# Designs tried in a protein design chat: VH-VL binders against UPF0166 protein aq_448. Part 9

Target 1, 96 residues: UPF0166 protein aq_448, of Aquifex aeolicus (o66756)
Amino acid sequence: MKEVLMRIYSSKEENLEDYINKLFEGGIRGAVVLQGIAGFGKGREFHSEEIEVLSYELPVVIEVVEDREKLLNFLKENRETFKNCYITFERVKVWE
Short names: E, the ipSAE of ESMFold2; O, the ipSAE of OpenDDE; V2, 0.75 times the mean of E and O plus 0.25 times the DockQ between their complexes.

## First folded at step 1 (VH-VL)

Design o17 (framework fv_ofatumumab; at its last look DockQ between E and O 0.05; V2 from the best seeds 0.00; counts 0 for: pae E 10.5 > 2, placed apart)
Fold by ESMFold2-Fast, scan of step 1:
Structure o17 (fold): chain C 96 residues (1-96), chain A 121 residues (1-121), chain B 107 residues (1-107)
Amino acid sequence: as target 1 above (96 residues)
Amino acid sequence: EVQLVESGGGLVQPGRSLRLSCAASGFTFSSYAMHWVRQAPGKGLEWVSTISGSGGSTGYADSVKGRFTISRDNAKKSLYLQMNSLRAEDTALYYCAKGEYVTDYYGMDVWGQGTTVTVSS
Amino acid sequence: EIVLTQSPATLSLSPGERATLSCRASQSVSSYLAWYQQKPGQAPRLLIYDASNRATGIPARFSGSGSGTDFTLTISSLEPEDFAVYYCQQYDNWPYTFGQGTRLEIK
């Protein structure tokens, strides 16, 4: 089995519960939701929890570690749910 | 159209540095691992380096470890290879290649045309 | 480092013949093996991934088989455009490695 770390990046907090429910229904072992606390992107606009920024949001990231083939099949079957997300895969070596 | 365009190659003297760039278009760049693969004149393919979609994980061939650094700028959709302490054996055509995540593809499914690096005095 | 050994180094055949190319790994790579075709002056083209799956647009005459340490690329009936160099590559473990290549040439 080859584990990968999948990160789902989304700026749509309203869709978070749907993403989590789909992962659960798809038999994914676990998912962790992370909220950014500071950062900036291509425009170099700074975002921080320490700063009141009315019009900006830091991305929500869902992290999953699972078998590569299982995740690819999951995403294929749930294309509509995740169509607006940026999704990255990284090979990981699980401690053992 | 999915496309990768390399640049930055040239003639350099041993011990010098060179930075290669690869401009990506037509796909969600940050979702895919990217690779540098080289081919010396008349020789086979040699994997050089890999970087994950987020940039959080990198790997290198033993022959370049400590001298080369792979990096990416997802906002600019660009991949880079910083090559330091160049040696004659680094002379090769350097390809940029897209890999890893795709539901219908595995391995390295898109390649650029390459940029030539010649290390000679 | 996983070493991939391809054989034969050179294979001379005529159009219409069957080609069988081998790739042997020094340790198991499960099914995480790809095959590439490279023509002179061109970038490599992905043919087969996960040992046996054809990449999009690859003709049915190309097939891959094997798992673990022994892999085969078969071209059932050679077309003129198939004469090229073929490389296997493992992506099971870092560092990623390529075989040395098999040159398929016209007899």
Scores: ipSAE 0.005, ipTM 0.618, lowest interface PAE 10.9, mean pLDDT 82
Fold by ESMFold2, look of step 2:
Order: structure tokens, then sequence, then C-alpha cells
Structure o17 (fold): chain C 96 residues (1-96), chain A 121 residues (1-121), chain B 107 residues (1-107)
């Protein structure tokens, strides 16, 4: 088995709940949502907690560590949900 | 047909610099990690450097860290190796190799024919 | 760094015989191991990836096995074109490393 770290770059205003539900329903081993304190994406509009503390437009990253083939199949089966997401993959070594 | 063509090798004195290029064709260049691997005359293979498909991650052998820089231009489908502070032990045939796609692991499945670097006073 | 040690250094066999080449890693590389064939004056050719998967176009007589630290390349019935140098390579973690090679020569 090969394990990868998948990161889905999103924001609190995007369909975060739907992404998490799809991951759960797809049998993915686990997912963690990390909140960014500042950032910008493809629109290059800067967002930070110092200006947007009461806003839900702050950047988030959904991280998943899982078998690479399982993630490939998951993304194929959920293509419409994630087709416009910025997603990266990296190899990882998991302590056993 | 996937092809990789290296260029830029030559004879240089120790301490000087060279820049190697690798022209890629026949595949979606930006989707694959790329590698430099070298082979000294009469010796085995030595991994030199790797760069991710986007160019955001790079790795180097300890023997070349701080002296060599891998880079890529995805618009030109080209891979580069900037070699500074060259030493006699850098003398080798330098191969460009196509690496893995993010969700598929192939090893180094396509290799160029190499370009020769000779470092001699 | 992960050291890969290949044995034997030289293997002398005849066409039709079975070849067994060994690669041992100094620490586990899981299944992230490839095998390459290199003939004189040519670039290496990928044979096996992920320890046991044949690369595209590689004949069925080539097979790989093992995981962790001990890996084997087997050529079930040698053809004349199989006499070459064989390298194993790990890609579990940087720095990537190659074994020193096994030379398979005609007896």
Amino acid sequence: as target 1 above (96 residues)
Amino acid sequence: EVQLVESGGGLVQPGRSLRLSCAASGFTFSSYAMHWVRQAPGKGLEWVSTISGSGGSTGYADSVKGRFTISRDNAKKSLYLQMNSLRAEDTALYYCAKGEYVTDYYGMDVWGQGTTVTVSS
Amino acid sequence: EIVLTQSPATLSLSPGERATLSCRASQSVSSYLAWYQQKPGQAPRLLIYDASNRATGIPARFSGSGSGTDFTLTISSLEPEDFAVYYCQQYDNWPYTFGQGTRLEIK
C-alpha cells in the first residue's frame, strides 16, 4: 500500500460540509480541516482573520491521509463535487 | 512517442558552471515529476535531483546540494540543471528521466540518451 | 540515506536458464522499489516498479517480488537480449538511491 497526503484548498463559504460528508460517505479513513489565518486564492483577493474575524470567507485546507488508489477511485466517483477544487497530493510515510 | 533530449554538456574546468537542458515531448509535461540521474565512466547510476510536476518541490543528492539547482519551464516543456562550483567527481553522463504522476507510480519510465559533462583542469 | 546492496555482483548463465537477482535495503522501503536494465551504450530501461509490477511492454519472463528490505528480480528463461546490467532503485524517500548493479553475462 502507498499512502498519500491529499490537500483540498477551500474556504468556509464554499461547500465545506458537502466535501466532508462526501469523504465520510466514500469510506475515507479520516479527514482534518485546518483553518488558515490569512491567504488568497485564484482570484488573488487577500483574506485574513484580522479583517475577517466575524466572516466565513477565511481559507481552509482539508487534509486526508489515505491509500493512493482509494483516493483516486474516490475522486473519480465524486468528480462533480470536486472538479473545481484546487487539490494537491504528496507522498507520506505513516508511522505503523 | 515520449522523448527526452538532453543538451548543454561539455568540458569545463573545476569551479566553473554549466547549465543542462532537457527537451520533453509526447506527454503532458506538467503532470510528471522529472529527474536528473548521472553515471560516471565505468560506474553505476547516481540520483542527482528531482522536481515535482508543478515545480513546487525539489530534492537533491547530498553530493550536489548547494551547488546544483533543478528547475523546469512547463510552458516550454523543458527541464534544467544549473551546475555551479563543478568538481572532478561531477564528471559523468547526465540523464534526464520522466518520473511519477501524482496518483500513479512508474519509477523512471522514460530516459533520455544523456549529455556528457567532463570536469578537468 | 538508504543503501541498496545487490547480489551477486556478476551472474554467469546461459540462455534458457533462470536468473535470480537480489537487492537488499538498509532500511524498509515498503514496496517503493524499481528494477532497471541497462545495456552498453544505452540508457536504463524500467522493468519493474512498486516491487512487483511489470512496466509497459516488459515480457512476462521478468517478475519482481519482495517488500520491506529484501527484493528479488527473476527472469524465468533467459533470452539472448537479457544479458545486461541490472539496477534496483528505491523511491521511498529522498535521497533516492540505486544499487551498485548486477552484471548478467553469458556463460
Scores: ipSAE 0.007, ipTM 0.641, lowest interface PAE 10.5, mean pLDDT 85
Fold by OpenDDE, look of step 2:
Structure o17 (fold): chain C 96 residues (1-96), chain A 121 residues (1-121), chain B 107 residues (1-107)
Amino acid sequence: as target 1 above (96 residues)
Amino acid sequence: EVQLVESGGGLVQPGRSLRLSCAASGFTFSSYAMHWVRQAPGKGLEWVSTISGSGGSTGYADSVKGRFTISRDNAKKSLYLQMNSLRAEDTALYYCAKGEYVTDYYGMDVWGQGTTVTVSS
Amino acid sequence: EIVLTQSPATLSLSPGERATLSCRASQSVSSYLAWYQQKPGQAPRLLIYDASNRATGIPARFSGSGSGTDFTLTISSLEPEDFAVYYCQQYDNWPYTFGQGTRLEIK
């Protein structure tokens, strides 16, 4: 299979639970949520633990390793959920 | 030495089922995607199916979707192809092939000798 | 599906000559293209992967080039054992597909 690493860039407060649920319901084989200590997005607002009182808006990256086509189809079927997300794909080798 | 040996081919009537096997040796079987590719007599190569190392992901040619099932037993270092509802056009030499290291990004670097499937009334 | 069209269907050359085989994709396959050699009564052998990388043990006279939709397999100086059928294959998208093959025969 042609596996890729998909990264979904978001924040803790923004629909994180929904993203994870959709990935799970979509039969995606796994997902990991990583929290960044600082970052900025399209709005050019910088978020960090030093700036954020409760750190609710810290950057979050959801990482998924899955078949590229499966992921593309998944995203097509869930466009509304992920329409505002920044998503990247990277070629990876999977040790199984 | 990496080696693949197919078996299970034979003559069957249309609508019947057949199960092909591929015995692998010489490499860490579970780490590699495996493929079935067939070749009708005097024709070119046709991709049939692929399965990831863990078996968690599979792909099928449209011509066999819903009829064929690829599977593997990593403990036995074996690849399988369950072929149901066989058709005349399924007649071919069936090869099992090994993907490149851990992924399918580098083509199929080792092939078996093939096993012949003939579907005829 | 992505259709791979190989040309020419048959190529007749003599040992020592340069062989150029073409594989054209109906849509871009990036560099996810492999070349295989198949001799009569034998299983295919991987020659080139990722459009331009020689597989292990493949002689330097074999080279692949191209990206997107147009790919070329070149054999700089044909050896007698090079006369066979050659297939290209894309692994960019499902379904994986092969070209119809080019038969390289001795003149």
Scores: ipSAE 0.018, ipTM 0.697, lowest interface PAE 5.9, mean pLDDT 89
ESMFold2 (binder alone), look of step 2: mean pLDDT 93; pTM 0.945

Design o18 (framework fv_ofatumumab)
Fold by ESMFold2-Fast, scan of step 1:
Order: C-alpha cells, then sequence, then structure tokens
Structure o18 (fold): chain C 96 residues (1-96), chain A 125 residues (1-125), chain B 107 residues (1-107)
C-alpha cells in the first residue's frame, strides 16, 4: 500500500463539519484538523488592506494519512463537497 | 470519441496579452487534469501548465510563471490559458492535452493521453 | 528538473526494418516514462506509458522497455506511416519533461 498525507485546505470554517462527516462516512481511518492564523483558499482573494477582516474566517487544514487509491476514489465520490478546497498529496513513510 | 479543440491564437505584439481556450468533448471532463503543452516552430515539446480536475493543484513552467494563468470551467467543459506580458520566445503552437489518469492530485504523474490540433501564437512586432 | 536525452537525433531506415530508439534520464524515473509519436502537421499521439504499456489502439509492433534511467522504444517492422518524430516524457518528478526527439526518416 502506498500511503500519502493528504491536506485539505479550506477558507470556509463553517464547512468543516461537512468535510469531517464525509471523511468518516467514506471509511477514512482518521483525520486531524489544524487551524491557521490567516490565509486564503480557492476562489477567494487575499488582500493586505483587509487582513483584520480575514482574521475572522481562519483557514483550516485537514490532514489525512491513508492509501492513495482509497483517497482518490473517496474524492471522486465526493466532488461537490470538496470543490472549494485546495487538496495536496505528499508521499509519506508511516512508522510501522 | 475524445475531442479537444483549441482557439484564441493569433499574431500579437510583445508585451500584450492573449487568451487561449480549449473545448472538450467525448469524456467526463471534470474527472481529469488538463494541460497546456507548446511547440516552437521546428522545435520539440515543452510543457507549459497543468490544472487538476478540481482546480486545486496548478503548476507552471518556470519560463511562464507569473505571466500565464491556467483555469478551467467544468460546467462548460473548457480549459483556458491567459497569457500576459508575451515575449518573442512564447511563439509556438499551443496544444491542449488531457491527462491519462482520473483524479490526479500529486504535482507529478502527468502523461498526455489525448491532444488537440493546437492553436498558433505568434509574438512579433 | 529531470533532463531526458534521446538518441540518435535522426535515424534513417527502410520499411520492414527494425527501429530502436533510446531515451536516457538524468536521474531515475523508475518506470514512469511515456513515448509519443508526432507526424508532420499533426498533434502528438501517446504510444507507450509506464515504460512498457501500449496505449489503446497502438499496434503490437510498438514495444517499450527499460527502467530507472535507460529506456528503449522498439518498432519491430517499420510501416510507411511510422516515419515520424518520437518523444519520450517522464512523469516521475515535477515538472514533467520531454526529450528533444528522434526523427525517424525514410532512407
Amino acid sequence: as target 1 above (96 residues)
Amino acid sequence: EVQLVESGGGLVQPGRSLRLSCAASGFTFDDYAMHWVRQAPGKGLEWVSTISWNSGTIGYADSVKGRFTISRDNAKKSLYLQMNSLRAEDTALYYCAKDLETYVYDSSGYSFDYWGQGTTVTVSS
Amino acid sequence: EIVLTQSPATLSLSPGERATLSCRASQSVSSYLAWYQQKPGQAPRLLIYDASTRATGIPARFSGSGSGTDFTLTISSLEPEDFAVYYCQQRSNWPPTFGQGTRLEIK
């Protein structure tokens, strides 16, 4: 099995519950949520003059370690749920 | 059958902008990463840009980074390349190409399964 | 970036002959190497992917082999329509890169 670290970046904190529920329903073994201080996501504009306003909507990152093919199939089945997220994959070595 | 049709090429002066379009049919467009690959007259193939199926992963060749912007509209089954600050060395036939595999997220692993006929961009005064 | 070097630059052969084209990578690409055919005035066509897997519709006379840094495309018996430029391409590392091409011409 080739395991990867998948990071889901979202600028919409209000969607976090839906993302987590979909991952759980999809049989993903686990997910960790990290909250950022500032940032932007897909389709949204980050602007220096508006930094204080953007701080009210903190970006979140969901980290998942799972088999690559399983994650690809999961994302395929849940296209609409994750359409506003940046998603990255990184190959990782799991400690046994 | 898979079909990709590029448009928007033409003669343009250095420093100007041009927008290329690619209309896709015959496959589930929103399942595949899409690419732009160019070929200068009498030269080989050069990868220009990639966009994943959901627009979440985007990459550019160093030669065009900061000047070109790739985008897609899955509802319209279309791929775009906005080319700004054009240079003489951008003169080429620009191909739209489909990725071989569905749902490629890694910033690696791209192969070009099907290609359009290309649209010619000439940057000259 | 990974540099792909193709040899020879030009190969002159007759129909019915065997063609052997080489592609060498500056570092290992494992088996993530593809071959494309381009005829004059036409878009490239995928022939082989993952070093040795023929794309759908590609005749059996085309075969690929190799792994790591050394790859070969073989055409067992040339047909008139096979005279074209051939490119190798790696998908192991970002960015994807192409070789400079081998021109297969009629002797």
Scores: ipSAE 0.000, ipTM 0.591, lowest interface PAE 12.7, mean pLDDT 82

Design o19 (framework fv_ofatumumab)
Fold by ESMFold2-Fast, scan of step 1:
Structure o19 (fold): chain C 96 residues (1-96), chain A 124 residues (1-124), chain B 107 residues (1-107)
Amino acid sequence: as target 1 above (96 residues)
Amino acid sequence: EVQLVESGGGLVQPGRSLRLSCAASGFTFDDYAMHWVRQAPGKGLEWVSTISWNSGSIGYADSVKGRFTISRDNAKKSLYLQMNSLRAEDTALYYCARGSYVTFYSGSYYFDYWGQGTTVTVSS
Amino acid sequence: EIVLTQSPATLSLSPGERATLSCRASQSVSSYLAWYQQKPGQAPRLLIYDASNRATGIPARFSGSGSGTDFTLTISSLEPEDFAVYYCQQYSNWPYTFGQGTRLEIK
């Protein structure tokens, strides 16, 4: 399969509308926005508010399932828009 | 283009307070985590504190936690460090630094631009 | 806290020579390691981030390598302006820590 799940991670909620508009303009079939509820990172051992405060503004995650090459071309065309995002790809199987 | 200018340092007695400021210009301040790093005379670098772009994530070195408070004012493009209960071992040059991150989940920042520093001397 | 140990503490070389600076972490930091240069009376300058990526404006003679616990900064051919103190920094775990520094001096 050529379809992948792309996750776009961003701490900047203000940029969300621009990200979504670019995906729409780029002909991406759909995107789902998820808001983190809780999480841990490298600072897991310093979860206390005195040492390292876990971000109160948890990350926004945009999930997209689309053809891999289409997404790579989209990201190259919109490099400036997504430059501050952490982006991952996972192989997925789509039902039908 | 990117400039960070620290101020507010000086000579202060042990147990007193001092507030440092850092004025940022040449970049979108709201897009970056900001940090304080200090260097005692003739010594190496020591990370002091970190604040994320929206103040949602804050960290302190064990040596200063409970005494120092980091804050920022994005409208004024300024970073602050309120230093209370100062000790002789807090004597150092204090640098303001801009952080670049891999992911905020991990609190992973390296410091891509630094100010020239402001000197804090704690002495009786 | 993760301890970074730099070696040697002082490295005495001549212009044109190759410099190799080591930074070892007490536990794995993956590739979350940066290198800084500091000249007397100046603020530190970022040289390398993510173990091997050169920062903007840094000459090609500077290169970084390594992962996990063992990292190296290499200067392929020393220029007079390269004699300075070099620090490594890990950003894998809180608190962020720096090595004690390697002083590169003229022989």
Scores: ipSAE 0.000, ipTM 0.584, lowest interface PAE 13.8, mean pLDDT 82

Design o21 (framework fv_ofatumumab)
Fold by ESMFold2-Fast, scan of step 1:
Structure o21 (fold): chain C 96 residues (1-96), chain A 123 residues (1-123), chain B 107 residues (1-107)
Amino acid sequence: as target 1 above (96 residues)
Amino acid sequence: EVQLVESGGGLVQPGRSLRLSCAASGFTFDDYAMHWVRQAPGKGLEWVSTISWNSGSIGYADSVKGRFTISRDNAKKSLYLQMNSLRAEDTALYYCAKDRTYVFGSGTYFDYWGQGTTVTVSS
Amino acid sequence: EIVLTQSPATLSLSPGERATLSCRASQSVGSYLAWYQQKPGQAPRLLIYDASNRATGIPARFSGSGSGTDFTLTISSLEPEDFAVYYCQQRSSWPLTFGQGTRLEIK
C-alpha cells in the first residue's frame, strides 16, 4: 500500500497560499485545507453573529492523499518552504 | 514486539574493516529511518550514522565520515554499517536503533535499541 | 554542533525521594529534546521525547519539562529500578548529540 495521508500543520495563515502553490507546482493531485475553528469555552460564551470571525492564531491543516515516495521527494525538494510546519503521515486505504 | 539484533562485531587490527548487520522485526521496517549509535567502554552515547526509510537521506558523524558507510535492505529488513580504516578510537559497543517517527513525522529520536555488538580495534 | 551539558554528574539518593536531573544546551533546541535511561549491561530506553511527552510504557513518575536551552527530567518518587544512568539528546540540528550522562546511584 503506497498511499499515505499527509497532514501539514501551521499556525500561520498568511503562508497558506505559498504552501498550496508549491503543492500544485509539485504535481500533487489534490489538497484539502482545514481551518481550526473556535469551540465553546467553559463559560459557553458564543455569539452566533460572530461565528465567522477567525483568529490569526487558529491552526491551518493541509491534508493530502498521495503516493508516499512522491510526497517524500516533494518535501525534500521544498524543504525550506515547509521548514516550520509540523508534518505527519498515516497509512490509508484508497477506494480504488 | 520490536526486536533489533546486531551482529558482525569483533576484534580487528587498526586499518582493517568490519561490517555490522542489524536484523529488525516487529515493525514495518521500510517506514522508519534507522541509526547506528556507539558507546565506548565506560563512556557516553555517540551518534554515528542515520539512513532514511528509502536510503535517500544519509548522515554521518564527522569522526567516521569517509570511512563508514551505512546502508539498508528493506526486503531483508536489515541495516548495515561498513566500517573501513578502523582506528583505536572506534572501539565501542555499536547499537542499532529505530527512529521513533513514522516516515517524515516528528523527527529523530531512538525508541527501540538492540543489545549492541562489540567492536574492539587493537593491535 | 550543539553541546548538551548534564548536571549533576552523579546524584546519590534513596528510594522514595524525588530526583531532578538537568540538561542544558549550548544553543536553543526548541522542544526537540529526549531523555533516555540506561542500566548496566543494557541498551538505552527512551523515557521522554519532545521535552515533555512520556514514551510508551513509561511510568507516570517520570516527567520532563523545559524548552530552549534548559531542560529537566523529574522522577517524583524513586523506585529501586530507577537507579541508572540518564542521557539527554537533541534533534534540533545535525549532528545529533547526547549529553554526557547523569548517574543516579543509591545511598
Scores: ipSAE 0.000, ipTM 0.580, lowest interface PAE 15.1, mean pLDDT 81

Design o22 (framework fv_ofatumumab)
Fold by ESMFold2-Fast, scan of step 1:
Structure o22 (fold): chain C 96 residues (1-96), chain A 125 residues (1-125), chain B 107 residues (1-107)
Amino acid sequence: as target 1 above (96 residues)
Amino acid sequence: EVQLVESGGGLVQPGRSLRLSCAASGFTFDDYGMHWVRQAPGKGLEWVSTISYNSGSIGYADSVKGRFTISRDNAKKSLYLQMNSLRAEDTALYYCARVHTFYYGSGSLDAFDIWGQGTTVTVSS
Amino acid sequence: EIVLTQSPATLSLSPGERATLSCRASQSVSSYLAWYQQKPGQAPRLLIYGASNRATGIPARFSGSGSGTDFTLTISSLEPEDFAVYYCQQYNNWPYTFGQGTRLEIK
């Protein structure tokens, strides 16, 4: 299928606005931002929203469903913007 | 086994044409961008041409632009390089190489992770 | 076009020594730089991509560093099979370009 789910994993909340603006400018149909509530991984540091702190980093994932070819071309044109992100692709079928 | 096998090289006179082929096996060919890279005898590597997985993006080195045409047939899992108006300076070993395009981050997108053994093109009278 | 300049052109060392190979770009390529190893009669082999990421199957003694215009490939302790020609390559801008190569030879 032509549609894929692209997930952009970011550890830098401060870059989120730039990521979203680039996706919008690139004509991507839509993007959803998900923020982890709690988790640990690479650093084995536990992250949680149980403590009310505004600037502490929690996992952020931007999900995009779009034509695979369009996304690959978009990423190629915006290499610098997304260079510090983990990006994964998953084939999906979109209900019409 | 993931591999690329080039063919179609040979001895050809200046001004004539030759078509190179590259046969892919062991992976889903239509998921990857492909390149042609050449190496003249005793010299370094020179990028020649690129084609994206769906033929939507194509590029050429200035030295071959207007003379060479890259193409692919995803159903046949094959990459081609049509070489027209050949010159002595086109003499080289021609490699096809695979670009990983699924993962994007700090530089995996356009690195050449799989190379063929090469096919030799000699342009002389 | 971005020009990549490798230095030294030839590096003569003995097994067990550390090798440090340099690649300088005429303008920034961010981190979109790869390193390849080529032995006589063989196709190039990808060692490092994204300036510092080791390719699958590449021994831990190989490491890459740098960003922007200055890049380094380091081999911490040379094995006999490491004596070969090494190329850097940028894929940040079209046309993609390679350095001229550094020949690593036995002293």
Scores: ipSAE 0.000, ipTM 0.558, lowest interface PAE 14.9, mean pLDDT 80

Design o23 (framework fv_ofatumumab)
Fold by ESMFold2-Fast, scan of step 1:
Structure o23 (fold): chain C 96 residues (1-96), chain A 123 residues (1-123), chain B 107 residues (1-107)
Amino acid sequence: as target 1 above (96 residues)
Amino acid sequence: EVQLVESGGGLVQPGRSLRLSCAASGFTFSSYAMHWVRQAPGKGLEWVSTISGSGGSTGYADSVKGRFTISRDNAKKSLYLQMNSLRAEDTALYYCAKSPTFVYGSSWYFDLWGQGTTVTVSS
Amino acid sequence: EIVLTQSPATLSLSPGERATLSCRASQSVSSYLAWYQQKPGQAPRLLIYDASNRATGIPARFSGSGSGTDFTLTISSLEPEDFAVYYCQQRYSWPYTFGQGTRLEIK
C-alpha cells in the first residue's frame, strides 16, 4: 500500500494555522491536530482544580494520512515552511 | 478585570540601564506569550521583544539584540525588560502586550495592551 | 524582514463617509494580518485579526479583507470617535512588523 501516516511535530507557539492552510492548499484530504495534556488520566490523579491552563509551549502533532509520493512532493514544494519541524512517516492501511 | 500595567520608565542618560516591569491580572499569565512594543514620540509602532509562556523561548528586534533582555516571573505574574547600554534612539513609550491562545494553535497578534511607560534617554 | 506599506499616509474625511485604508506587504503573509486603532494618548486597540475577523467589542462598521500581499480596512460610515491612526501588522514571520500608519483626520 502506498499510504502513510505523516506526523508533523511543532510547538504550539509556531504558526499552526499556516501549516494547516498549506496542507489544505496542497490538496491533502485531511489533517488532525493533537495536543498533549500533561497530567490528564496518567500518572497523577485527575482533579479539575489541579488541571493547569495549557502552556503555549506544549507540543502539537499534526497527523496526515495520504499517498506517500504526494506527501513527499508536497514537502519538497514547501521546504521553507516545514524546515524546522520534526517529521515522521509510517505505513498504514485505511479502511474504506 | 483583565489588564496589564507597566512601570519603571523614566529619564536616563545614554549608556545607562533601566528595567521595565509589567504586572498582569485577570487571566492565566503563564499560558500566554508576552511582548514589548515601543513607540517613539510622534512615530509608529515597533516590536521590541517576545517571550513564550514558559519563558523558554525569546526573540528580539535587531535594534536591541545584545542590549535588552526580556524575562518573566509566572509566580508573580510579571514581565520584565532589562535595558542596557541605552541610546537616544531607545526613547519611546514602551507597551506591554499579550498574544492570545487557542485550541488549534498560536496566534501572535496583540489582543491586550497596557497603557505604557515612558523611557527618555537624553543627557 | 517583511515591510508593510500603508496608504494613504493621511486620509481627510467627514463623519458619515466611508473610509478605505490599504496595507501592502513586501511578500505574502497569507491571511496573517491584523489592524489596530490608536487614539491620541491611548494604547493601540486590536480591531481585526487574520485579515477579516473582528476582535471582541469592535463595531460592525469595521471590516477587513484581502490575502497574500494586499489588504484593506474599511469603515462603512465614520463616527467622530473613529478619527485616529490605524496600523497594520503581520504575524506571518519574525520579526513582527507594523506598517507606518494611516492618519484618519476630520476634513
Scores: ipSAE 0.006, ipTM 0.569, lowest interface PAE 12.7, mean pLDDT 80

Design o24 (framework fv_ofatumumab)
Fold by ESMFold2-Fast, scan of step 1:
Formats: sequence, C-alpha cells, structure tokens
Structure o24 (fold): chain C 96 residues (1-96), chain A 124 residues (1-124), chain B 107 residues (1-107)
Amino acid sequence: as target 1 above (96 residues)
Amino acid sequence: EVQLVESGGGLVQPGRSLRLSCAASGFTFDDYAMHWVRQAPGKGLEWVSTISWNSGTIGYADSVKGRFTISRDNAKKSLYLQMNSLRAEDTALYYCARGYTLTYSSGKYYFDYWGQGTTVTVSS
Amino acid sequence: EIVLTQSPATLSLSPGERATLSCRASQSVSTYLAWYQQKPGQAPRLLIYDASNRATGIPARFSGSGSGTDFTLTISSLEPEDFAVYYCQQYGSSPWTFGQGTRLEIK
C-alpha cells in the first residue's frame, strides 16, 4: 500500500551514472537497471544490438521499490536530474 | 574531510626529471580514478593524465605522452606523476584531482575535489 | 580533441546583477559538461556537473543548462564572493578539455 515500484525510463544511457548516484546518495535502498536488447516502434524499423557491449540505442529502465512518500520527496529534490525521464509508479506488496 | 596534498614540485632545468606525489585522505582512495591537471602562470586548466582505481586504464594528454608516467599506490593512498624530459612549456601549477564515475569502464570523469597544487618551473 | 570556447572572455557586472556565461563545444558532448569556479590563489571548485546538477554545498543562485554543444552557467544575483574565473570542462570524449575561462569582475 505504501510501497511502490518506480520505473525511470530514459533513452539516454549517458545520464545513467548520475541517476544511480542520486538514488544512492538519496538513501534509496536499492535500484536495478534494465536495458532493452531489441525493439521496434512507429517507424517499423527493427532495432537489434549492433555491438555486444552497453552501447545500444534502446531504452534504459531503472527500477526502484521504496516508500511512495520518500520517492516523491526524492524526485522533488532532484527535479533537474530527472527532468527528461518518463517516470511511472505502481503499487506493490513487498515480502518482508 | 576529503584532502589531497601535492608535493615534489620545484625548479629544474630543461631535460631533467621531477616526481610529483599526492597524498589522499578522508575517503576510500581505491574507489576513485585520480587525475593530474596543470595550470600555466596566468593561463587556463589543462588535463595531463588519468589513472583508474585499479590502474587498468591510464591516459595522457598528447603534450606529455611518452615523457610522463602516472601511477598510484592504493595501500599508501598516494598518486604519482613521474615527469621526464621536462620542457619550458611544462612550467605550471600541478593539481591532483579526484574523478567521479560510477562505471569505471565508461571513463567519463569530472573533478569533484582538488588539491592546492605544487609548482613546477622549468627554466635554464 | 573537442575544443570548448567560453564567452565572453571578461564579464563586468555589479553585485545583485544576473550573470550569464556561455560555453560552446566544437562537437556534441551530450550532457557531459562541468563548471568550476577559481578564485585567485585557490584551486578550482566544482559548481555544476552533468550540465545542470549543482554540486554539494553550492548555493541555489548557481544554475547550469544546455546539452549537445551549447551550455550556459547562470548566477541569478551576484554576491561579492562570486567574482572569480569560471571554467567549463567536457568529459564526453577523451582527452578531457577545458574552456579558456570567463573572468567575472566587478564593474
């Protein structure tokens, strides 16, 4: 009820280091980074990995599970860092 | 709390060598890339050299490549710059700086803490 | 190497005024750009990193903006201690390079 899964979507891998650093310094308990491997969109061009290393043009997603109020305050304090990200919240139940 | 203290600067003749040292304290030294940045009298900043936390990645400015060698001793929390074949153009204040990066393989550093610098003057 | 050009070379303003400093890169550096302040006889101090993030302890009057090749440092209302030389630095591509600096001086 009070715990949420926050997903931070970014098309810019270049900002990933700063996002993770802010989450760590903000006292967030944990974060997981997921990177797309393949996809296609409105242009119907299929995009797959051209290089095996982390240099893909595919979306980066950061997943965080934390108290909702804590995350809202964190985002408010770090507005500039996350201004170009699409951010979603969904309620989760944490098994403690 | 974070402190970087440079030493080893001085007056030397062209063609001679100097070894600079930087003593770090107040942080976990082996978690950070370390850098040397210099500033000639009355001029701007010039990056000189970089060494990653494990010495696995090392870089040099073209102006010093082949003449300078960067190294570190994590047990002693110290950074070094061995400067050989010194030229008048190497005259500068040399700063030790701590670089921040979460991903060591990316190598994209900005400098969050700087020492006070040590002066190197190369003149005959 | 990527060349950073700062303008103006010298900016003469009075306390209380707004300062706007520019840094232009010869190639895109994305948001990998930092700003430093250097006072006479002192080491540079980090002000802004990743183009727009204020470093710890830096007053709210300092702000950065921009991406790609065009970057700006703004000081909303100058305090006497803000008169110094300001440098931009890119870290998008090795070698790391600095701008030539903008000197902010009292009018």
Scores: ipSAE 0.000, ipTM 0.569, lowest interface PAE 17.0, mean pLDDT 82

Design o25 (framework fv_ofatumumab)
Fold by ESMFold2-Fast, scan of step 1:
Structure o25 (fold): chain C 96 residues (1-96), chain A 126 residues (1-126), chain B 107 residues (1-107)
Amino acid sequence: as target 1 above (96 residues)
Amino acid sequence: EVQLVESGGGLVQPGRSLRLSCAASGFTFDDYAMHWVRQAPGKGLEWVSTISWNSGSIGYADSVKGRFTISRDNAKKSLYLQMNSLRAEDTALYYCAKDRGYDFWSGYSPYGMDVWGQGTTVTVSS
Amino acid sequence: EIVLTQSPATLSLSPGERATLSCRASQSVSSYLAWYQQKPGQAPRLLIYDASNRATGIPARFSGSGSGTDFTLTISSLEPEDFAVYYCQQSSNWPLTFGQGTRLEIK
């Protein structure tokens, strides 16, 4: 079997709990939520107030490392829940 | 080896109940959807029911909806079909079948059946 | 439900001939169509999935084509073991449905 890193990108924090609940119900071993803390605006300008505002505008990222087939079947079964998310897969080697 | 073995078939009177089992081996059972497909004597294949890998999605043929219940026990690597209110038209050989799965990289469809058991016969007769 | 209609119902051919089997869907199933072979007394065997992809272990003489509503299974040169019943199956929509089957028999 091959494990993959799946990242679920969502700009809608209000849906985060639903995403996490679905992953839990789907028997996924674990998920980590990452919140963007900084980013680039047009002109690439930063200051402390703007950086604080950007934390609300950057995507929430949910990272999962799991067997590829299990994740594909999970997403297929939960297509409606994740339809507005941008999802990427990345091959990883888990250090045993 | 990848294998599915059905059991629980037999002769039963109309209106009664019967429970079919399917024992899986040789693959990671909890990664795949499972199907029940039946075939009446001398007739073609008829899909009966599907259950997703985590039991979150279940489908039934209209002819059995409300009477049959599909379930699975991933720890025991077993699939079940509870058949209630049996009718003569339910007489068939019942197959357990494994879904081929979805290949993300290729974009191929789910719900094709790549492994089948030998079937268990259900006869509903007075 | 999506109805799959197979034609012909029975096809009588000799070994070495080409067999062409049709499956038509009552509405589009995109490419979500599989083909199965069933020999007497045996469980079905998956031949083709996603309209044109040959399953593992299936001889090169079997090929599938089509999309939408019209699909074809072709056996380029029949072997004696190919005389069997063939079924198409869609997975585009619930409920899943099979065609009624085409019986390929020796002439």
Scores: ipSAE 0.000, ipTM 0.583, lowest interface PAE 14.0, mean pLDDT 82

